# Designs tried in a protein design chat: VH-VL binders against q0aze0. Part 400

Target 1, 268 residues: q0aze0
Amino acid sequence: MKIILVNNRFKENTEKKAQEIAGQLSALNVEVIIDNGLDEPYAGTVDFIMVLGGDGTMLRAARRYGQRAIPVLGVNMGTVGFLSNIEINELAEYLPLILREEYSLEARMMLEVAVFQQQSLLTRVFCLNELLLRSNSPRMLSFALEISGQKLEPYRGDGLIVSTTTGSTAYSLSAGGPIADPQLDAFIVTPVASHIINKRPLVVSPEREISLHLLEEREAIIGIDGQIKMDFGAENRVLIKRAPHPLLMVNLKAKPFFTSIDRSLQRQ
Short names: E, the ipSAE of ESMFold2; O, the ipSAE of OpenDDE; V2, 0.75 times the mean of E and O plus 0.25 times the DockQ between their complexes.

## First folded at step 19 (VH-VL)

Design KK22 (framework fv_bermekimab; at its last look DockQ between E and O 0.90; V2 from the best seeds 0.83)
Fold by ESMFold2-Fast, scan of step 19:
Order: sequence, then C-alpha cells, then structure tokens
Structure KK22 (fold): chain C 268 residues (1-268), chain A 123 residues (1-123), chain B 107 residues (1-107)
Amino acid sequence: as target 1 above (268 residues)
Amino acid sequence: QVQLVESGGGVVQPGRSLRLSCTASGFTFSSYGVHWVRQAPGKGLEWVAAINYEGSNKYYAESVKGRFTISRDNSKNILFLQMDSLRLEDTAVYYCAKDRIYYSKAFYGMDVWGQGTLVTFSS
Amino acid sequence: DIQMTQSPSSVSASVGDRVTITCRASQGIKSWLAWYQQKPGKAPKLLIYAASHLQSGVPSRFSGSGSGSDFTLTISSLQPEDFATYYCQQDNYRPLTFGGGTKVEHK
C-alpha cells in the first residue's frame, strides 16, 4: 500500500504531524509520500490519498490528484469545513478500516477549465469548487455567457461564478447562489453584483459546455478554487465542462451534508 | 496579415454547378467559424451559409438549402461553397467572412472579410 | 426566419450632421445585433457588435444602442468618409439575417 499525505505548507504543525503519521504508517509497512504543495505532484501510482488540513488543502489535493480515480480522505486539523470526514484525533480509530479498504466512496464532480489567449491554450486546470470571473477595477464588466452554443443576454456587472454542487457552499453562496446537495451533478452559474439586469443564478446540466469572454477590454481576473489567479482580457476565452473523472471522497463515518450545514450556520 | 481570398467565381449557365473557395492566411483558420455572404448587383447583403470551426455543424439560408453545401479543409486553410442547380437569383458577389470569436458554437459578428468573387450568368 | 427592417432606406446628409439609422427585428434577439459599413465596390466592415460595442479601430463618433427588437446606429458628426451603406445583422437565431441597408448619401 502506498499513501500520499497532503498537508498545508503554511502551517508548521501540520508538517510535523504529517511526519509523525508517516512514521506510524511506515511501521505498518505502508509506503508514504508527503506532498506539502512545493513540488510537482507525485507521478507514481498510489492507493490512497490522505489530506491533512481544512477545505483549502482538500481543494489543492483535488486539483493535483482528483482525476486519477484514487480514494481521497479529508482529515480535519482544526479548521471546520465541508470537505473533511474525520478529525485528526480519530485517525488511529479509523486507520484499520483504511488499510483493509473498508469504506464507502462519494463521487464529487469537478470542473475542467481551459483558458485561452488569442486561441492558444494558456492553461488547463481541474477544480472542485468554482471558476470566478471578476472585475479587477471599479468599472463593471460586459461579457458573453454561452451555454452549449446558446447565447444569453450579455452580462453587465462585477463578474460571474461557475460552480460545482460541491462549490455551492463556497464563493457561490457568498454571491447569492443556492445551497445544492453535492450528490447532484450540476453547474451553478451565479452572477456577481449584476445591478443593471436582474440576473438570477442558473442551475444547468453538467453535460453542457460553458464559455465566457469579455465584450470590451477591462481589467479582469479569473480565479479557480480561490487558489489560482490569472489576468483576463478581451483576447482571452475560458471554456468550462465537466471533468472526465469525479473526485472520489472517502466516507468512513456518517457526516451527512445537511448536518454539516446546520452546524456551520449555528457557528455564524 | 489577416486575410481571406475568394476564388472560383465567373460566368456560369443556369442549372450548372460551381464551387467557390476561400483561402485564409494570417490567423488560425481551424479555430473560427466562417461564413458565406452574398450581394446581388445593386442590392443588399444576404447571409448564405456558415460552418463551425470543427466542420461538424453547417447552417444555410432557406433560399439555398438543398442546393448549396458548405465545407472546410482545416489542414489547407480553405473554405468551400459547392453551388448546385444554380438559378438567376444566385447572381451576386460572394464574400467569405470570419466570425469574431474562436472555439465558439455560436456566432458573434463577422470581423474579417474577403474582397468577394462574382458569380454571373451567361445570356 | 427573423426579418430585419431598416429605416430609412436612404438619408441625405451633410458633413457635421448627426445621422440616426434604426433596425427592427421581427422577434426579440436579445442584444445580438451587429452593424456593418459598406463603401461602393468594397467588402463590408464591422462597426458594432453585441448592439453597443465598438469594433477596434472604429471612430468613437459611431455608437449603437438598443436591445430586444429595436436598435439604433448613430453617427454623431458625419465625416466625408462616412458616406456609405449601413447594414444591421442579427446573430441570435439561425439563419443569420441582414437588414435591407441604409444608404447615407451627400446632399
């Protein structure tokens, strides 16, 4: 058995904890690779991915490894979120089940985002939560949204979010989007501060292809999962579709989505 | 130097066939949808046909549907219009035009045009 | 098919005049309308796309407005090089359709 431990490079105690866990797993004849985010993703074959941290660390793990159809377990290190399944102090209790492969998997859709500059591919990225287009100045954007070849009325405002259902509780929620059951596969298209046109969030089939481009030159950016940021201008175009493989999330204990929402809302 | 150059026009006889070509240079032809637009002498513009960047979807005006066939060869940067069963009403200058937006399944305006090729009929 | 009606069919104007051309769609086309300028013996040139957006290199005296079914092209102060025929064109529905054109001619 070979396991990748993904940790948060910005938290020193997480690195130390990863080393401790790696030692414990090695004592059980498990090969361990530690991914702190500084190097390229591990290219070899692995059996399991354990993410030590909060939702942000899981988003990085999903981007790096989510398309490989490898089970991914979120282990919470103190930051409350939606993407962890067990707490770090519960790991010893659940480790025998992990090693015997006695767990269920939940498939979470991902986005495939292709960004072009003057028809040349600039980057192709997979993400778990969302693609954000936003103005980078006080001036609002004018942009085209195309869904499977159908043009909507041009958008005027500060931007747009194209989200997975997993991402419905992230930036899309802050922008007024619906909370979606992550068992559903769908794109959620949520406008950001559209004050001229009364634009509602859209929920569309995950089989559709979505594209965006600016109708006039403005200072804009695109953001992916809140972790990747790129300049976006009138010569750029972004194409979004469902990624070929979902992220396979490990479920070791009952942590129903709606219970997590209730707990999160009570904390606020 | 972005340009489109039409060829293949000339004097034809009613009921015959003619194939127009449009050669593209200075841009990535395979990334854009392209159009045929015609204009009869002294008359207005009439959209004739379009083909998406992949060549998988083709669209026609009702006046030419079933008689004209649009196609493209992305390896040679050439757009074609095969015109069958030609009628006097087909007399026009035929322009090819590039759509503005790359890798789109929709159309957003025609920003680059050729100079046109004239199709007329012998009397 | 969507019918595009332009008015007027021709207008006589002098340099410095404001010229307004209208275009009406038989059905709603959102804002998906383009305007083209054509000079005698030349290919058309794109002026405006998506109803109100100026194509690169087109002088600021040209402007477009409207949405849905009613659209306007305005030339704020006509210049000698602006005497030409102007066409609207919708790209919201297939087949794409052009208006009949408006000739802007000298007095």
Scores: ipSAE 0.828, ipTM 0.922, lowest interface PAE 0.7, mean pLDDT 91
Fold by ESMFold2, look of step 20:
Structure KK22 (fold): chain C 268 residues (1-268), chain A 123 residues (1-123), chain B 107 residues (1-107)
Amino acid sequence: as target 1 above (268 residues)
Amino acid sequence: QVQLVESGGGVVQPGRSLRLSCTASGFTFSSYGVHWVRQAPGKGLEWVAAINYEGSNKYYAESVKGRFTISRDNSKNILFLQMDSLRLEDTAVYYCAKDRIYYSKAFYGMDVWGQGTLVTFSS
Amino acid sequence: DIQMTQSPSSVSASVGDRVTITCRASQGIKSWLAWYQQKPGKAPKLLIYAASHLQSGVPSRFSGSGSGSDFTLTISSLQPEDFATYYCQQDNYRPLTFGGGTKVEHK
């Protein structure tokens, strides 16, 4: 059995804990690869991914490994977020179930994001929460939104968010989008400070293709999961689809989304 | 340099068929939607047909539906218009034109045009 | 199909004049309207897309406005090279449709 431990290299306690857990697993004849973010993602076959940290560490793991159809367990190291399932002090209790593969999986839709410069692919990334297009100057953007070959009225404002339902509680919420049940598959399209009256958030079928481009030259940025940033101008175009594979999140301990939602949101 | 060159026009008899070609150079043809637009002598512009960048969606003006077929060969950078059951009212200069936005299934304006090829009848 | 009505059919004008051409769609087309210029014996040239956005290389004396169903092309100070025929075209709905044209002629 081969497991990847994903941790946050900038927190000393998580590095020590990752080494401790790796030792425990090795004693059980489990091969362990530690991914602290310094090296390229492990390319070989693995059976399970364990994320030690909060939602940010899970977002990085999802981007690196989410398309491989590998079970991913979020292990909370302190403050409770939306993406952890068990606490670090509960890991020993649940480890036998992990090794016997006695757990359920919850699928979470991901975005496939392709960004182009002058028809050349700059990057293709898979993200769990959202793509953000925003102005990088005091001036508003004028941009086109196309959904499955259908053109909406041009947008004018600070930008736009295209999120998954999992991302509905992140930046999309702050911009006025709805909280969505993460068991649904959908795009949520949320304007950022739109100056066009009656522009409302849209909930869109996951089978749609979404694209964005500027109608005039402005300094803009594409942000991905709040963690990746790139410049965006009039010769760029971004295409967004549902990713081929969802993130497969491990459920060992019941964490009902609606029962816990107010407490999770109050952790500002 | 970005260029579109039409060919295949000429003098034909009514009821016959004709195939127009448009050869693209200086840009990535397979990334863009392309159009056929015609203009009868002394008349205005008439949009005829368009095809998206991958060739999966084709659209026609009512006046040519069922008689004309648009197609493309992305490996050769060629746009085609197969014109069947030709009528005298099809007399026109036929232009091909590139849409301005790459990797789109919608149309945003025709930014590059060919010089046109003339279709007329012996009468 | 969306019918595009241009007016006037022709304009007699002098160099330096402000010229205004209108285009009306038979139903709403959002802001998805383009303007083209055509000189005799030449292919059309794109001037404006998305109602108001100037194509690269087009002089700033050209401007476009409007949304919904009513649109305007303005030439703020006519130049000798601007004597031509102008066409609007909607690209919101398929099939795409052109207006009938407006010929701008030297007085």
Scores: ipSAE 0.738, ipTM 0.892, lowest interface PAE 1.2, mean pLDDT 91
Fold by OpenDDE, look of step 20:
Structure KK22 (fold): chain C 268 residues (1-268), chain A 123 residues (1-123), chain B 107 residues (1-107)
Amino acid sequence: as target 1 above (268 residues)
Amino acid sequence: QVQLVESGGGVVQPGRSLRLSCTASGFTFSSYGVHWVRQAPGKGLEWVAAINYEGSNKYYAESVKGRFTISRDNSKNILFLQMDSLRLEDTAVYYCAKDRIYYSKAFYGMDVWGQGTLVTFSS
Amino acid sequence: DIQMTQSPSSVSASVGDRVTITCRASQGIKSWLAWYQQKPGKAPKLLIYAASHLQSGVPSRFSGSGSGSDFTLTISSLQPEDFATYYCQQDNYRPLTFGGGTKVEHK
């Protein structure tokens, strides 16, 4: 068995723990690769990904490895979040199950985000939470939202979020989006400070395609999972669709999502 | 320079067929939806047909539906309008125009036009 | 089909005048309305898209407003080169449809 341990190199405690866990796994004849974000994603084949840290680390892991259909386990290290399944102090208890591959998987839809400039592809990213379009100035954006070739009323506001259901408890929630069942596949389109009062979020079928472009020569920013940022202007276009592969999240410990929402949100 | 150039117009007899062409240059033709718009002498603009960038969706004005066929060859950067069963009321300058936005099945305005090609009928 | 009604059909104006052209759609088209300028013997030129957005290279004296069914093109201060025919066009529905045009002439 080969396992990738994903941690954050800027979090010293996670680095130390990753080394410790790596040693433990090695002692059990498990091959371990540590990914602390410093290097490019490991290109070799692996059987399991263990994410040590919080939601941010999980998002990075998802972007780096989510397309490879590898089980991903979130191990929380004392942070508040929605993407971890077990706590670090529980790892020893569940390690035998991991090694025996006795766990269930929960498929989480990811976004495929393609950003273009004058028909040229700038980047294609798979992400677990959301794509954000926002103004890079105090001025509102004017942009077009197209869903499966249908033109909606032009948006005016600070921006727009296109989120997965997993991402519904992330920035989309802060922007007034609905909390979605993470077992549901859907896009959530949430306006950010729309000039139209109480403009409602849209829940969109994962079979549809979403595109955004600016209607004015203004500076905007594309954000992905709150970690990737790029400039976005009038010549750019973003196309969003369901990623061809979901993130396979390991479920070792049952977590009642809906009954724990209030608790989790209050802690943030 | 972004340019569209129409050709194929001329004098035709009623009931006959004519094929118009529009050659694109200076931009990625295959990325844009394109339109045919016509203008009868001394009259206003009339949208005739459109085709999306992939060529998978075609749209027609009611006045030409069943008689005209829009098509494109993205490999050659050419837009076509096959006009069958031509009528006197089809007399017009025919313009081709590109849509503003690339990679869209919707239309967002026509930002580049050709010079037009005239279709008239013999008496 | 969506009928686009422009008014007036013609307007006589002088250089420096404020010119206003209106376009009414037979039903709501959101903001998906474009304005074009056409000079004799020339192809149309896109001025405004999405009701109120100025096409690149178009002078700022041109402006568009409106949403739903009623739209307006305004030339704040008419210039000699602005004498032409103007057309509105909706692209919210297929078939796309143009207004009847408004000719801006010398007074």
Scores: ipSAE 0.882, ipTM 0.942, lowest interface PAE 0.6, mean pLDDT 95
ESMFold2 (binder alone), look of step 20: mean pLDDT 93; pTM 0.950

Design KK23 (framework fv_bermekimab; at its last look DockQ between E and O 0.88; V2 from the best seeds 0.83)
Fold by ESMFold2, look of step 20:
Structure KK23 (fold): chain C 268 residues (1-268), chain A 123 residues (1-123), chain B 107 residues (1-107)
Amino acid sequence: as target 1 above (268 residues)
Amino acid sequence: QVQLVESGGGVVQPGRSLRLSCTASGFTFSSYGVHWVRQAPGKGLEWVAAITYEGSNKYYAESVKGRFTISRDNSKNILFLQMDSLRLEDTAVYYCAKDRIYYSKAFYGMDVWGQGTLVTFSS
Amino acid sequence: DIQMTQSPSSVSASVGDRVTITCRASQGIKSWLAWYQQKPGKAPKLLIYAASHLQSGVPSRFSGSGSGSDFTLTISSLQPEDFATYYCQQDNYRPLTFGGGTKVEHK
């Protein structure tokens, strides 16, 4: 059995805990790869991914490994978020179940985001929460939203968020979007400070293709999961669709979304 | 430089067929939607047909549905208009035009036009 | 199909005049309207897209406004090279449709 331990190199506690857990797993003849974010993603075959940290570390793991159809377990190291399943002090209790593969999986839709510059692919990224288009100046943006070849009224404002249902409790919520059940597959399209009256958030079928482009030259940025940032201008396009594979989140401990939602949102 | 050149126009008899071609150069043809637009002598512009960048969706004006077929060969950078069951009212200069937005399944304006090819009739 | 009605069908004007051309759609087309200029014997040229956005290389004396069903093209100070026929076109719905044209002529 081969597993990846993902941690955050900027948090000393997660690094030393990863070494401790690697030692425990090695004693059980489990091959362990540690990914602290410094190296390229491990390219070889693995059976399981364990994420040590909060939601941000899970987002990075999802971007690096989410398309490989590998079970991913979130292990909280301090503050409970939306994407952890167990606490670090519970790991020993659940480790036998992990090794015997006795757990359920919850599929979480991801976005496939392709950003182009002058017809050339600049990057293709898979993300768990959202893509943000935002003005990078005091001036508002004028931009077009296309959904499966259908043109909406042009947007004017600070920007737009295209999120998954998992991302509905992240930036989309702060911008006025709905809280969505993460078991649903959908895009949530949330305007940011729209100048056009009556631009409301949209909930859109995951089978749609979404694209954005500026209608006039402005300094803008694309943000992905709040962790990747790139410049965006009038010669760029971004295309968004459902990623080929969902993130497979391991469920060892029941975490009823609706019962616990207020507590989890207080941490946001 | 971005360029479109139409060919295949000529004099034909009613009920016959013609195939128009539009050769593209100076841009990535396969990235853009393309259109046919016609203009009868002394008349205004009439949109005829369009095809999306990968060729998956084709749209026609009501006046030509069932008689005209738009197609593209992205490997050769050519747009086609097959015109069957030609009528006298099809007399026009036929333009091809490039849509302005790449990798789109919608249309946002025609920013580059050819100079046109004339289709006329001999009774 | 969306009917696009331009008014007037022609206008006589002098160099320096302000010229306004209107275009009405038979049903709402949002802001998805383009304006084209055509000179005799030449292909059309895109001036305005998305109702109000000026195409690259088009002089700033041209402007567009409107949304929904009613749109205008304005030439703030007519120049000799602006004598031409102007067409609106909606691109919100398929099939795309042009207006009948407005010919701007020398007085």
Scores: ipSAE 0.748, ipTM 0.899, lowest interface PAE 1.2, mean pLDDT 91
Fold by OpenDDE, look of step 20:
Structure KK23 (fold): chain C 268 residues (1-268), chain A 123 residues (1-123), chain B 107 residues (1-107)
Amino acid sequence: as target 1 above (268 residues)
Amino acid sequence: QVQLVESGGGVVQPGRSLRLSCTASGFTFSSYGVHWVRQAPGKGLEWVAAITYEGSNKYYAESVKGRFTISRDNSKNILFLQMDSLRLEDTAVYYCAKDRIYYSKAFYGMDVWGQGTLVTFSS
Amino acid sequence: DIQMTQSPSSVSASVGDRVTITCRASQGIKSWLAWYQQKPGKAPKLLIYAASHLQSGVPSRFSGSGSGSDFTLTISSLQPEDFATYYCQQDNYRPLTFGGGTKVEHK
């Protein structure tokens, strides 16, 4: 068995723990690769990904490895979030199950985000939470939302979020989006400070394609999972569709999502 | 320079067929929906047909539906309008125009037009 | 089909005048209306898209407003080169449809 341990190099406690866990796994004849974000994603074949840290680390891991259909386990290290399954102090208990591959998987839809400059592809990213279009100035954006070739009323506001159901408890929630069942595949399109008061979020079929472009010569930014940032202007378009592969999240410990929402949100 | 150039217009007899062409240059033709718009002498603009950038969807005005066929060859940067069963009321300058937004199956305005090609009928 | 009613059909104006052209759709088209300028013997030129957005290179004296069914093109101060025919066009529905045009001519 070969396992990638994903941690955050900027969090020394996670680095230390990753080393410890690596040692433990090695002692059990498990090959271990540590990914602290410093280097490019490991290109070799692996059987399991263990994410040590919070939601941010999971998001990074998802972007780096989610397309490879590898089981991903979130191990919380004292943070509040929605993407971890077990606590670090529980790892020893569940390690035998991991090694025996005795766990269930929960498929989480990811976004495929393609950003274009004119006709040229700038970047294509798979992400677990959301794409954000946001004004880069105090001025509102004017932009077009197109869903499966249908033009909606032009949006005016600070921006727009296109989120997965997993991402529904992230920035989309802060912007007034609905909390979605993470077992549901859907896009959530949430306005950010729309000039139309109480403009309602949209829940969109994962079979549809979403595109955004500015209707004016304004400067905006694209944000992905709150970690990737890029400039977005009038000549750019973003096309969003369901990623071809979901993130396979390991479920070792049952976590009742809906009954734990209040607890999790109150701690944030 | 972004440019569209129509050709194929001329004098035709009623009931006959005519094929118009529009050659695109200076931009990625295959990335844009394109339109045919016509204008009868001394009259206003009339949208005739449109085709999406991939050519997967075609749309027609009711006045030409069943008679006109819009098509494109993205490899050659050419838009076509096959006009069959031509009528006197089809007399017009025919313009081709590109849509403003690339990679869209919707239309967002026509930002580049050709010079037009005239279709008239013999008495 | 969406009927676009443009008014007036013609307007006589002088240089420096404020010119207003209206376009009414037979039903709501959101903000998906474009304005074009056409000079004699020339192809139309896109002025405004999405009801109120100025096409690149178009002078700021041109402006568009409206949503739903009623739209307006305004030339704040008419210039000599602005004498032309103007057309509105909706692109919210297929078939796309143009207004009847408004000729802005010398007084």
Scores: ipSAE 0.884, ipTM 0.943, lowest interface PAE 0.6, mean pLDDT 95
Fold by ESMFold2-Fast, scan of step 19:
Structure KK23 (fold): chain C 268 residues (1-268), chain A 123 residues (1-123), chain B 107 residues (1-107)
Amino acid sequence: as target 1 above (268 residues)
Amino acid sequence: QVQLVESGGGVVQPGRSLRLSCTASGFTFSSYGVHWVRQAPGKGLEWVAAITYEGSNKYYAESVKGRFTISRDNSKNILFLQMDSLRLEDTAVYYCAKDRIYYSKAFYGMDVWGQGTLVTFSS
Amino acid sequence: DIQMTQSPSSVSASVGDRVTITCRASQGIKSWLAWYQQKPGKAPKLLIYAASHLQSGVPSRFSGSGSGSDFTLTISSLQPEDFATYYCQQDNYRPLTFGGGTKVEHK
């Protein structure tokens, strides 16, 4: 059995804990690779990915390994988030189940984002939460949204979010998007401060292709999962599709999504 | 340096066929939708047909549907219009034109045009 | 098919004049309307796309406005090189359709 431990290099307690867990797993004849984000993703075959940290660390793990159809377990080491399944103090209890492969998997759709400059592919990335297009200056953007070859009325405003259902509780929520059951596959398209008319969020089939380009020269950025930023201008185009593989999230412990959402929205 | 050059126009007899070609240079032809637009002598512009960048989707004006076929060869950077069952009403200068936006299945305006090729009829 | 009606069919104008050309779609086309200029013996040139956006290299005296079914092209101060025929064209629906054209000619 080979396990990747993904941790946050900028939290020293997480680095130390990753080393401790690696030692424990090694003593059980498990081969361990530690990924602290500094190097390229591990290219070899692995059986399981354990993410030590919060939602941000899980988002990085999903971008690096999410397309490989490998079980990914979120182990919370701080602030409770939506993407972790167990707490670090519960790991010892659940480790025998992990090693015996006694767990269920939840599939979470991912986005495939391809960014072009003129006709040349600049980058292709996968993400779990969302792509954000937004102005990088006080000036509003004017841009085209195309869904499977159909043009919507041009958007004028600060930007747009294209989110997975998993991302519905992230930036899309802050921009006025709906809360979606993460077991559904759908794109959620949420405008950011639209100026022309009151444009509503759209819920779109995951089989559709979404495209964005600027209708006039402006300074803008593309943001991916709040972690990657790229400049975006009138010569650029972004294509968004459902990624070929969902992220396979390990479910060892029932986590009541709607109870968590209800508390978050109604309480201080 | 971005150019479209039409060829294949000429004098034909009613009921015959003619194939127009449009050769692209100076841009990545395979990335863009392309159009055929015609203009009869002394008259306005009439959109004839378009093909998306992958070649999968083809669209026609009602006046030419069933008689004209648009196609493309992305390996040679050539757009074609096969014109069958030609009628006097098809007399026009035929322009090819590039759509503005790459890798789109929609159309956003025609920013580059060829010089046109004349199709006319003899008695 | 979407019918595009341009008015007027011709307008007589002098250098320095403000020229306004209108285009009406038979159905709503959002803002997906382009304007072209054509000079005698030449191919059309794109002036404006998406109703109000100026194509690169086109002088700022040209402007477009409108949405839905009613659109306007304005030349704020006509120049000698602007005597030409102007066409609107919708690209919201297939088939794409052009207006009948408006000839801007010398007074």
Scores: ipSAE 0.829, ipTM 0.924, lowest interface PAE 0.8, mean pLDDT 91
ESMFold2 (binder alone), look of step 20: mean pLDDT 94; pTM 0.958

